# VHH binders against Protein CSN12 homolog (csn12): the designs that were tried, part 23

Target 1, 185 residues: Protein CSN12 homolog (csn12), of Schizosaccharomyces pombe (o13873r232to416)
Amino acid sequence: VIFHYYLGIVAFLNQNYKNASAELEIAFSLCHKGYNRNLELILSYWIPTRILVNHQLPTKNLLSKFPNLASVYIPLTRALKSGNLGEFGKCLQKNETLLAKTKIYLTLEGTRDLCIRNLFRKTWIICGKSTRLPVSVFQIALQVAGTDLPKLHVEAILANMISKGYMRGYISRNFETVVLSAKDP
Below, E stands for the ipSAE of ESMFold2; O stands for the ipSAE of OpenDDE; V2 stands for 0.75 times the mean of E and O plus 0.25 times the DockQ between their complexes.

## First folded at step 9 (VHH; framework vhh_surovatamig_d1)

Design T2 (from Ps with S108Y; at its last look DockQ between E and O 0.79; V2 from the best seeds 0.66)
Fold by OpenDDE, look of step 10:
Structure T2 (fold): chain B 185 residues (1-185), chain A 123 residues (1-123)
Amino acid sequence: as target 1 above (185 residues)
Amino acid sequence: EVQLVESGGGLVQPGGSLRLSCAASGFTFSDYAMSWVRQAPGKGLEWVATISGSGGSTDYVDSVKGRFTISRDNAKKSLYLQMNSLRAEDTAVYYCAKDLSRYFDWLYPEDYRGQGTLVTVSS
């Protein structure tokens, strides 16, 4: 258990999150289920890794067994699911000191794109699931979420999200519109 | 594009049996753990079972242990759920899901699960 834990941590610190996840999973599986402190240590690195790399959130059942983790990840997962960038930011700020000590803060900050994706999806749904959305509409959504950016910057955000595979489509710069896949946006 | 198509659902009496199937495409099937999840009417999504990529390891929610068996055929890119001794509380839409576990759920489940198959257990 300790061996895999350390390998996982080293991988995590080196931002090799795929390897980190694999090693931490092994560590977790091998760890006696009665050793709650050790399990929590493993999860403290495994959870952010899974969110960032796999876009997976810890289950309620899992978090119910670890109150300290629950205090961080219940609000965070809620923010991610709802696309609430404000709450996302507040959650990270609230736990900044603790998370920064373990370098987990940077990892979780990297999950902001997931929050943006869900904000976009909410916007998309509100707009009737149109395959064509003006960039200005998402600009407004971002503003409501507490982020005021120029339209050109918003386009860049959307382009980046498409590039990362969070959305399927393309940006029509001439029409200042994001064009989404009809089948699977 | 990940595609998962469930089948085998239907109406069954309590104590009966049913076998669900899931046809997978769009990814290297054997590289990923596969899961069944279910959603009962008016309830949230519930994890049911997971099987490792190789099929060597399985995990179940407590309420189905001893009654349900998850299996897979990697050559056919298929996932199965044998459901025995069915109960009314097993009534739900059952979904095939890619790479879920007891501990982690997809942030975007709709991207990695099928359309589901309805299982109704009623006398």
Scores: ipSAE 0.603, ipTM 0.846, lowest interface PAE 0.5, mean pLDDT 93
Fold by ESMFold2, look of step 10:
Structure T2 (fold): chain B 185 residues (1-185), chain A 123 residues (1-123)
Amino acid sequence: as target 1 above (185 residues)
Amino acid sequence: EVQLVESGGGLVQPGGSLRLSCAASGFTFSDYAMSWVRQAPGKGLEWVATISGSGGSTDYVDSVKGRFTISRDNAKKSLYLQMNSLRAEDTAVYYCAKDLSRYFDWLYPEDYRGQGTLVTVSS
């Protein structure tokens, strides 16, 4: 257990999250299930890694066994699923001291893009799953979620989402419009 | 692009058997643990079983232990679920899943699963 745990932490601190996830999974699998403190320590790095790399959230069943993790991840997973950037930010701010000291804060901040993806998907559904949406529609969605940004920043966010494959399409500069694939938007 | 195609579902009577198959492509199959998950009508996804990349380690939800067997053929890039002693509560759409464990759920399920194969257990 301890060997894979430390390999996972070293990988995590070097931002090698794919290797961190693999080593932490092995450590969790080898750890005796009655050793809750050791399991919680492994999970404290494995959970953020799974969210960032695999886009997977801890189950409520898992979190029910670890109250300290639940206090962070129940509200965070709720914000991620709903696309609620305001609540996402409040959750990180509430836990900032602990997450910064354990060097997890930056990793969880990186999951903000996953929250934005869900916000934009909900926006797309509300607009009738249109293949053409003005950038201003996404700007309004961000504003409703508590983030006022100029259109240029919103275009950068949309470009990032397309670059990461979270949205399939392109930005039409002529009309400040996002053109989405009908098949896999 | 990752593709997972499930097959082998159907209508069976309680106590019957089915074998589900999943054809995988678009990734190095042997590098990843593979899972079966299921979704009963009107319910969320439930993890059923996981098999390691090598096939040497398996894990099952308690309700299927002793009745279901997960297996894989890395040369054929195929995942299997042998389902014996089927019960009405096993009725669900079954999906194969890349790199998913019992402790986590997908944030974006549509990105990571195929269409599934329907298993109906009914008299």
Scores: ipSAE 0.628, ipTM 0.812, lowest interface PAE 0.7, mean pLDDT 87
ESMFold2, look of step 9: ipSAE 0.611; ipTM 0.808
ESMFold2 (binder alone), look of step 9: mean pLDDT 82; pTM 0.836
OpenDDE, look of step 9: ipSAE 0.567; ipTM 0.821
ESMFold2 (binder alone), look of step 10: mean pLDDT 81; pTM 0.835

Design T3 (at its last look DockQ between E and O 0.88; V2 from the best seeds 0.00; counts 0 for: grease 24.6 > 24.2)
Fold by ESMFold2, look of step 9:
Structure T3 (fold): chain B 185 residues (1-185), chain A 124 residues (1-124)
Amino acid sequence: as target 1 above (185 residues)
Amino acid sequence: EVQLVESGGGLVQPGGSLRLSCAASGFTFSDYAMSWVRQAPGKGLEWVATISGSGGSTDYVDSVKGRFTISRDNAKKSLYLQMNSLRAEDTAVYYCAKDLSRYFDWLEYPEDYRGQGTLVTVSS
């Protein structure tokens, strides 16, 4: 157990999250299931890794066994699923000291893009899955989620999402419109 | 692009057997654990079984232990589920899924990470 746990942590700290996930999974599988403290230590690095790499969230059944993890991840998973950037930010701020001490904060901050992606995908679905949407539609979505930005800043966020592959399309600035791939937006 | 194509479903009698297959492409198959999940009519997705990338470790939901066997052929990029002693409760659409664990659910949009599914109906 301890060998794979330390290999997982080393990989995590080097931002090698694929290897971290693999080693932490092995450590978790080998750990005696009555040793809740050891399981919690493994999960404290494995959960952020699964969210960032695999876009997967811990189940309620898993979290019910680990109250300290539940206090962080129940509100965080709710925010990620809903695309609620305001609640996402509050969750990170509330737990900042603990997450920074364990060096997990940066990894969870990286999942903000998944929260934005879900906000924008829900917006796209609500608008009938149109392949062309005004930037103002996404501006309103961000405003509802607690982020009031001018269209130019919203365009930068959309460009970042496209660049990172969370959205497939391009921005037509002359028409202030996002054009999405009909196949895989 | 990750592609997962399930096959082998059909109508079987209770107590019967069926073997599901999943053809995988678009990723290095042996690097990833693979899972079967199922969705009974009107129900959510249920994790069924997982096999490690090498094939050396397997895990099953309690209701199928001893009846179902997950296996893989990394040379053929194929995942299998041998289902024996089938019960009416096993009726579901079965999906092949990349890199899923029993302790984690999909964030959103599971169709991005699973195939189209194959229907298994267990009925007299």
Scores: ipSAE 0.466, ipTM 0.745, lowest interface PAE 1.3, mean pLDDT 84
Fold by OpenDDE, look of step 9:
Structure T3 (fold): chain B 185 residues (1-185), chain A 124 residues (1-124)
Amino acid sequence: as target 1 above (185 residues)
Amino acid sequence: EVQLVESGGGLVQPGGSLRLSCAASGFTFSDYAMSWVRQAPGKGLEWVATISGSGGSTDYVDSVKGRFTISRDNAKKSLYLQMNSLRAEDTAVYYCAKDLSRYFDWLEYPEDYRGQGTLVTVSS
């Protein structure tokens, strides 16, 4: 257990999250279920890895066994799922000191795009799943979520989402419109 | 591109058996743990079972322990779920999934990481 744990941590710190996840999963599986402290240590690195790499969140059942983790990841999970950037930021800020010590903060910061993705998807749904949406609609969505940005910055965010494959489509800059795939935007 | 294709579902009476299969492609199958999940009518997705990449380790939801067996053939890039002593509550669409654990749920739409599923109906 210890061997895999350390390998996982080293991988994590080197931002080799794929290997980190594999090693930490083994560590968690081999760890005696009564060793809560050890399990929590493993999870402290495994959970952020899963969120970032696999886009998966810890279950409520899992978190119920680890109150310290629950205090961090219940709000974070809610924020990510709902696309609430304000709550996302507050959650990380609230736990910055704790998370920064273990370099987990940076990992979780990297999950912001997932929050944005969900926000934009929610926006798309609310707008009737239109294949053509003004950039201003997404700008308003971000504002409501607690982020006030110029339209140009919103276009950049949208472009990033498209580049990452979180959205399928293109930006018509002349018309300040996002054109989304009809099949799977 | 990751592709997962489930098969083997059907109508079965309580106490009956079914064997589900999942054909995987688009990734190194043996490198990844594979899982079965299910969605009953009107309910959310439920994790059912996971098997390690090598096949040496398995895990099950409590309600299927002793009745279901997850297995894999890495040479054939196939995942299996042997379901015995089926119950009405096992009625669901069953999906195979890559990189899933009983301890984690999908953040994003799960349909992007699973096949079309296969329907299992347990009814007298």
Scores: ipSAE 0.515, ipTM 0.803, lowest interface PAE 0.6, mean pLDDT 92
ESMFold2 (binder alone), look of step 9: mean pLDDT 81; pTM 0.825

Design T4 (from Ps with D31S; at its last look DockQ between E and O 0.72; V2 from the best seeds 0.58)
Fold by OpenDDE, look of step 9:
Structure T4 (fold): chain B 185 residues (1-185), chain A 123 residues (1-123)
Amino acid sequence: as target 1 above (185 residues)
Amino acid sequence: EVQLVESGGGLVQPGGSLRLSCAASGFTFSSYAMSWVRQAPGKGLEWVATISGSGGSTDYVDSVKGRFTISRDNAKKSLYLQMNSLRAEDTAVYYCAKDLSRYFDWLSPEDYRGQGTLVTVSS
């Protein structure tokens, strides 16, 4: 268990998250289920890795066994799912000191794009799942979420989402619209 | 594009059996662990079972151990769930899911599961 745990942490710190996840998963599986402190240590690195790389969130059942982790990841999970950038930021800020010590903060900061993704998806759904949406609609969504940005910045965010594969479509700059795929935007 | 299509659900009496199927496409099926999850009326998603990519390892939620069997045919890109000794509490929409752990759930479930198949266990 310890061997895989350390390998996982080293991989994590080197931003080799695929390897980190694999090693930490093994560590978790081999760890005695009564050793809550050790399990929590493993999860402290495994959870952010899964969020960032696999876009997966810890279950409520899992978190219920680890109150310290629950205090961080219940609000974070809620924020990510709802696309609430404000709550996302608050969560990270609240736990900044603790998370920064282990470099986990940076990893979780990297999940902001996932929050944006879900915000935009939510927006898309609210707009009737239209394949053509004005950039201004997404701008308003960001504003409501607590982020006021010029339209050009919003376009950049949208472009980033498309580039990362979080959204499928393209930006029609001339018409200031986003054209989304009909199948799975 | 990842596609998962569940089938095999229906109405069954307590103690009965059903076999669910999931047809997968759009990814290298054998490279990923596959899972079944379910959502009972008024409840959240519950993990049911997972099978490794090769099929050599399986895991189950305690409540279905000894009753349910997860299996896969990588050549057919299909996932199965044999459900025996069904109980009323097994009533749920069942989903096949890609790349899921018993400890983690999808940030965006729609991206990783199908439309589901309804299993109703009732007298």
Scores: ipSAE 0.508, ipTM 0.799, lowest interface PAE 0.6, mean pLDDT 93
Fold by ESMFold2, look of step 9:
Structure T4 (fold): chain B 185 residues (1-185), chain A 123 residues (1-123)
Amino acid sequence: as target 1 above (185 residues)
Amino acid sequence: EVQLVESGGGLVQPGGSLRLSCAASGFTFSSYAMSWVRQAPGKGLEWVATISGSGGSTDYVDSVKGRFTISRDNAKKSLYLQMNSLRAEDTAVYYCAKDLSRYFDWLSPEDYRGQGTLVTVSS
């Protein structure tokens, strides 16, 4: 257990999140299920890597066994699912000291793009799942979520979403419009 | 591009059997654990079974242990679920999943990779 845990942490600190996830999964599977402190230590690094790499969230049943993790991840998972950037930021700020001390903060900040993806998907659904949406629609969605940005910055965020594969489509800069795939936007 | 295509669903009587298949493409199939998950009508998603990349290790939710068998053929890039002694509560859409643990759930529905295959157990 201890060997795979430290291999996982080394990989995590080197931003090798795929290897970190693999080693931490092994550590968790080998750890005796009655030793909650050791399980909690493994999960404190495994959960962030699963969110970032696999787009997977810890179940409520898992979190119910670990109150310290639940205090962070219940509100964080709600914010991620709903695309609530304001609540996402509040959750990270509330836990900043612990997450920075354990060197997890930057990894969880990286999941902000997934929160934005879900905000934009919620926006797309509200607008009737149109394959063409003005950039201003996404600008308004960000404003409602607490982030007031100029259209050019919103275009950069949309380009990043497309580049990462979180959205399928392209930006028509002449028309200030996002064109989304009909099958897999 | 990762693609997972489920098949083998249908209507069956209680006590009957079905075998589900999942054809995988767009990734190194043997490098990843694979899972079956299901969604009963009006219910949330439930993890059913996982098999390791090599096929040497399997895990099942308690409600299907002894009745369901997960297997894989890495040469054919295919995942299978043999379902025996089917019950009405097994009625669900079944999905094939890449790299999913029993302790985690998908962030969003679009993180599914297949359309699923419907299994209906009804007398």
Scores: ipSAE 0.555, ipTM 0.790, lowest interface PAE 0.9, mean pLDDT 86
ESMFold2 (binder alone), look of step 9: mean pLDDT 81; pTM 0.828

Design T5 (from Ps with D99E; at its last look DockQ between E and O 0.54; V2 from the best seeds 0.50)
Fold by ESMFold2, look of step 9:
Structure T5 (fold): chain B 185 residues (1-185), chain A 123 residues (1-123)
Amino acid sequence: as target 1 above (185 residues)
Amino acid sequence: EVQLVESGGGLVQPGGSLRLSCAASGFTFSDYAMSWVRQAPGKGLEWVATISGSGGSTDYVDSVKGRFTISRDNAKKSLYLQMNSLRAEDTAVYYCAKELSRYFDWLSPEDYRGQGTLVTVSS
């Protein structure tokens, strides 16, 4: 257990999340299920890794066994699923000291793009899955979700989403429009 | 592009058997643990079973232990679920999944869930 746990943490701190996930899974599997403190320590690094890399969330059944993790991840997973960027930020701010002390804060902040992606997917669906949407539509979506940003900032966010592969498309030569792939935007 | 295509579902009487298959492409199949998940009508997703990349380790939800067997053929890039002694409560759409485990659900199921294969167990 302890050997794989430390290998997992070292990989996590080096941003080698594939190896971190593998080692932390082994550590969790080997750990006695009555040793909640040790299980919680393993999960504290394994959960962020799974969210960031695999886009997977801890189940409610898992979290029900670990109240300290539940206090962080129930509201965070709710915000991620709903695209609620304001609640996402509040959750990170509320837990900032602990998450920063354990070096997890930045990893979880990296999942903000998944929250934004879900917001933009909902927006796309509401607009009838159009392959061409003005940047202002996404600006309004962010404003409704509690984030008021100028169009240039929204454009930068959209460009980042496309660069990361969270959206398939491009920003129109006419700057004001996002053109999405018809197949899987 | 990761592609997972499920097949082998159908209508079966209680106590019967079915063998589900999943054809995988777009990734190095043997590097990853694979899972079956299912969704009964009107219910959420339920994790069913996981098999390690090598095939040496398996895990099952309690309700299917002893009845279902997960297996893989890394040369054929295929995942299987042998379902024996089927019960009405096994009725669901079954999906294969890359790296999904009993402890985690998909953030955005629409991105990962294919069409699945429907298993109906009824008299």
Scores: ipSAE 0.577, ipTM 0.790, lowest interface PAE 0.9, mean pLDDT 85
Fold by OpenDDE, look of step 9:
Structure T5 (fold): chain B 185 residues (1-185), chain A 123 residues (1-123)
Amino acid sequence: as target 1 above (185 residues)
Amino acid sequence: EVQLVESGGGLVQPGGSLRLSCAASGFTFSDYAMSWVRQAPGKGLEWVATISGSGGSTDYVDSVKGRFTISRDNAKKSLYLQMNSLRAEDTAVYYCAKELSRYFDWLSPEDYRGQGTLVTVSS
């Protein structure tokens, strides 16, 4: 257990998250169920890795066994699911000191794009799942979420989302419109 | 274009049995672990069972151990849940889901599960 845990942590710190996830999963599976402290340590690194790499969130059942983790990840998961950038930011800020010490903060900060993705998805749904949406619609969404950005910056965000595969489509810059895939936007 | 279609739900008396089925398409079925999850009225989504891609390993939530059996037919791209000795607390909409576990759920679970099938256990 310890061996895999350390391998996982080293991988995590080196931002080799795929390897980190694999090692930490093994560590977790081999760890005695009664060793809550050790399990919590493993989860401290495994959960953020799973969010970032696999786009998966810890279950309520899992978190119910770890109150300290629950205090962090219940609000965070809620924020991520709802695309609430405000809540997302508050959650990280609240736990900044603790998360920074373990280098987990940076990893979780990297999940901001997932929050944006869900915000944009929500926006897309609200707009009737149109394959063509003005960039301004997404700009408004961000504004409502507490982020006021110029349209050009919003385009950059959208472009990044598309580049990362969080959105499927392209930006028609001339028309200031996002063209989304009809099958899997 | 992951598509999952659940079937087999219905009304059953306590102690009765049901077999749920899930037809999968849009992905290489055998490459992914599959799960059943359920949502009881007024409650959140609960993981029920998972089966590995090959079908060689299974896992269950404690409350259904010994009563439920998850299985799959990769040739038919189908997932099954045999539910025996059903209880009132098993009443829920049951969903077939791609790569869920007892520990983690998808950020957007709706993208990786079907529309669900209702199981009602009542006398």
Scores: ipSAE 0.395, ipTM 0.777, lowest interface PAE 0.6, mean pLDDT 91
ESMFold2 (binder alone), look of step 9: mean pLDDT 81; pTM 0.828

Design T6 (from Ps with S101Y; at its last look DockQ between E and O 0.87; V2 from the best seeds 0.59)
Fold by ESMFold2, look of step 9:
Structure T6 (fold): chain B 185 residues (1-185), chain A 123 residues (1-123)
Amino acid sequence: as target 1 above (185 residues)
Amino acid sequence: EVQLVESGGGLVQPGGSLRLSCAASGFTFSDYAMSWVRQAPGKGLEWVATISGSGGSTDYVDSVKGRFTISRDNAKKSLYLQMNSLRAEDTAVYYCAKDLYRYFDWLSPEDYRGQGTLVTVSS
């Protein structure tokens, strides 16, 4: 258990999240289930890794066994699922000291793109699943979520979402419009 | 591109048996744990069972222990669920899942959900 836990942490700190996930999974599977403190230590790095790499969230059943993890991840999973950037930011800010000390903060900040993706997906659904939406629609969605950005910054966020594969389409900058794939946006 | 295709569902009387299959492609099958997940009518997704990449370790939700057996054939890139002593509460759409454990759920299940295979347990 301890060997795979430390290999997982080393990989995590080097941003090698695929290897971190593999080693932490082994550590968790080998750990005796009555050793809650050791399980919690493994999960403290495994959970952020799974969110970032696998887009998977810890279940309420798991979190009910680990109150310290629940205080962070119940509100975080709620924010990620709903696309609530304001609550996402509050959750990270409220837990910043702990997450920074354990070197997890940057990994969880990286999951903000998933929160944005869900915000934009909700926006797309509300607009009737149109294949063409003005950039201003996404700008308004960000404003409602507490982020007031110029259209150029919103275009950069949209381009990043497309580059990461969270959205399928392109930006027509001359018309300030996002054109989404009709098949699988 | 990861592809998972489930089959083997159907209508069965209580106490009966079914064997579900999942054909996998688009990834190194033996490197990953595999799971079965189910969704009962009107309910959310529930994790059912997981098998390690080698096949040497299995885990089950308590409600199916002793009745269901997860297995895999790494040469055929196939995952199986043998379901015995079926009960009405086992009625659900069953999905094959790559690298999903009892402790986690998909952030956006619509992006990872296939059609699944329907199991109906009814007298």
Scores: ipSAE 0.558, ipTM 0.767, lowest interface PAE 1.0, mean pLDDT 85
Fold by OpenDDE, look of step 9:
Structure T6 (fold): chain B 185 residues (1-185), chain A 123 residues (1-123)
Amino acid sequence: as target 1 above (185 residues)
Amino acid sequence: EVQLVESGGGLVQPGGSLRLSCAASGFTFSDYAMSWVRQAPGKGLEWVATISGSGGSTDYVDSVKGRFTISRDNAKKSLYLQMNSLRAEDTAVYYCAKDLYRYFDWLSPEDYRGQGTLVTVSS
């Protein structure tokens, strides 16, 4: 267990998250279920890895067994699922000191795009799943979420989301409109 | 691109049996643990079972232990779920999942699941 745990941590710190996940999964599986402290240590690195790389969230059942983890990841998972950038930021800020010590903060900060994705999806749904939406609609969504940005910056965010495959479509800059795929935006 | 295609669902009476299949493509199948998850009407996704890449280890949700068996054929890139002694509460759309464990849920399930296969247990 210890061997795999350390390999996992080393991989994590080197941002080799695939390897980190594999090693930490083994560590967790081999760890005696009564050793909550050790399990929690493993999960401390495994959970952020899974969120960032695999877009998977810890279950409520899992978190119920680890109060310290629950205090961090219950609000975080809620924020991610709902696309609540404000809550996302508050969660990371609240736990910055704790998470920074283990370098987990940076990993979780990287999950912001997932939150944005869900925000934009929510926006798209609210707008009737239109295939053509003004960039201003997404600008307003971000503003409501607590992020006031110029339209050009919002376009950059949208472009990034499309590039990452979180949105399918293209930006018509001349018309300041996002054109989304009809099949799977 | 990862593709997962579920099949084998249908209508069955309580106490009956079904065998679900999942055809996988777009990745090295044997390198990943595979799982079955299900979504009952009006409920969220529930993890059902996981099998290791080699097939050497399996894990099940308590409610299906002794009734369901997860297996895989790495040569065929296929995942299976043998469901025996089916109950009404087993009614759900069943999905196969790549690299999913009982301790985690998808952030956005619609992005990572196949079409699923409907299992209806009713008299």
Scores: ipSAE 0.428, ipTM 0.720, lowest interface PAE 0.7, mean pLDDT 92
ESMFold2 (binder alone), look of step 9: mean pLDDT 82; pTM 0.840

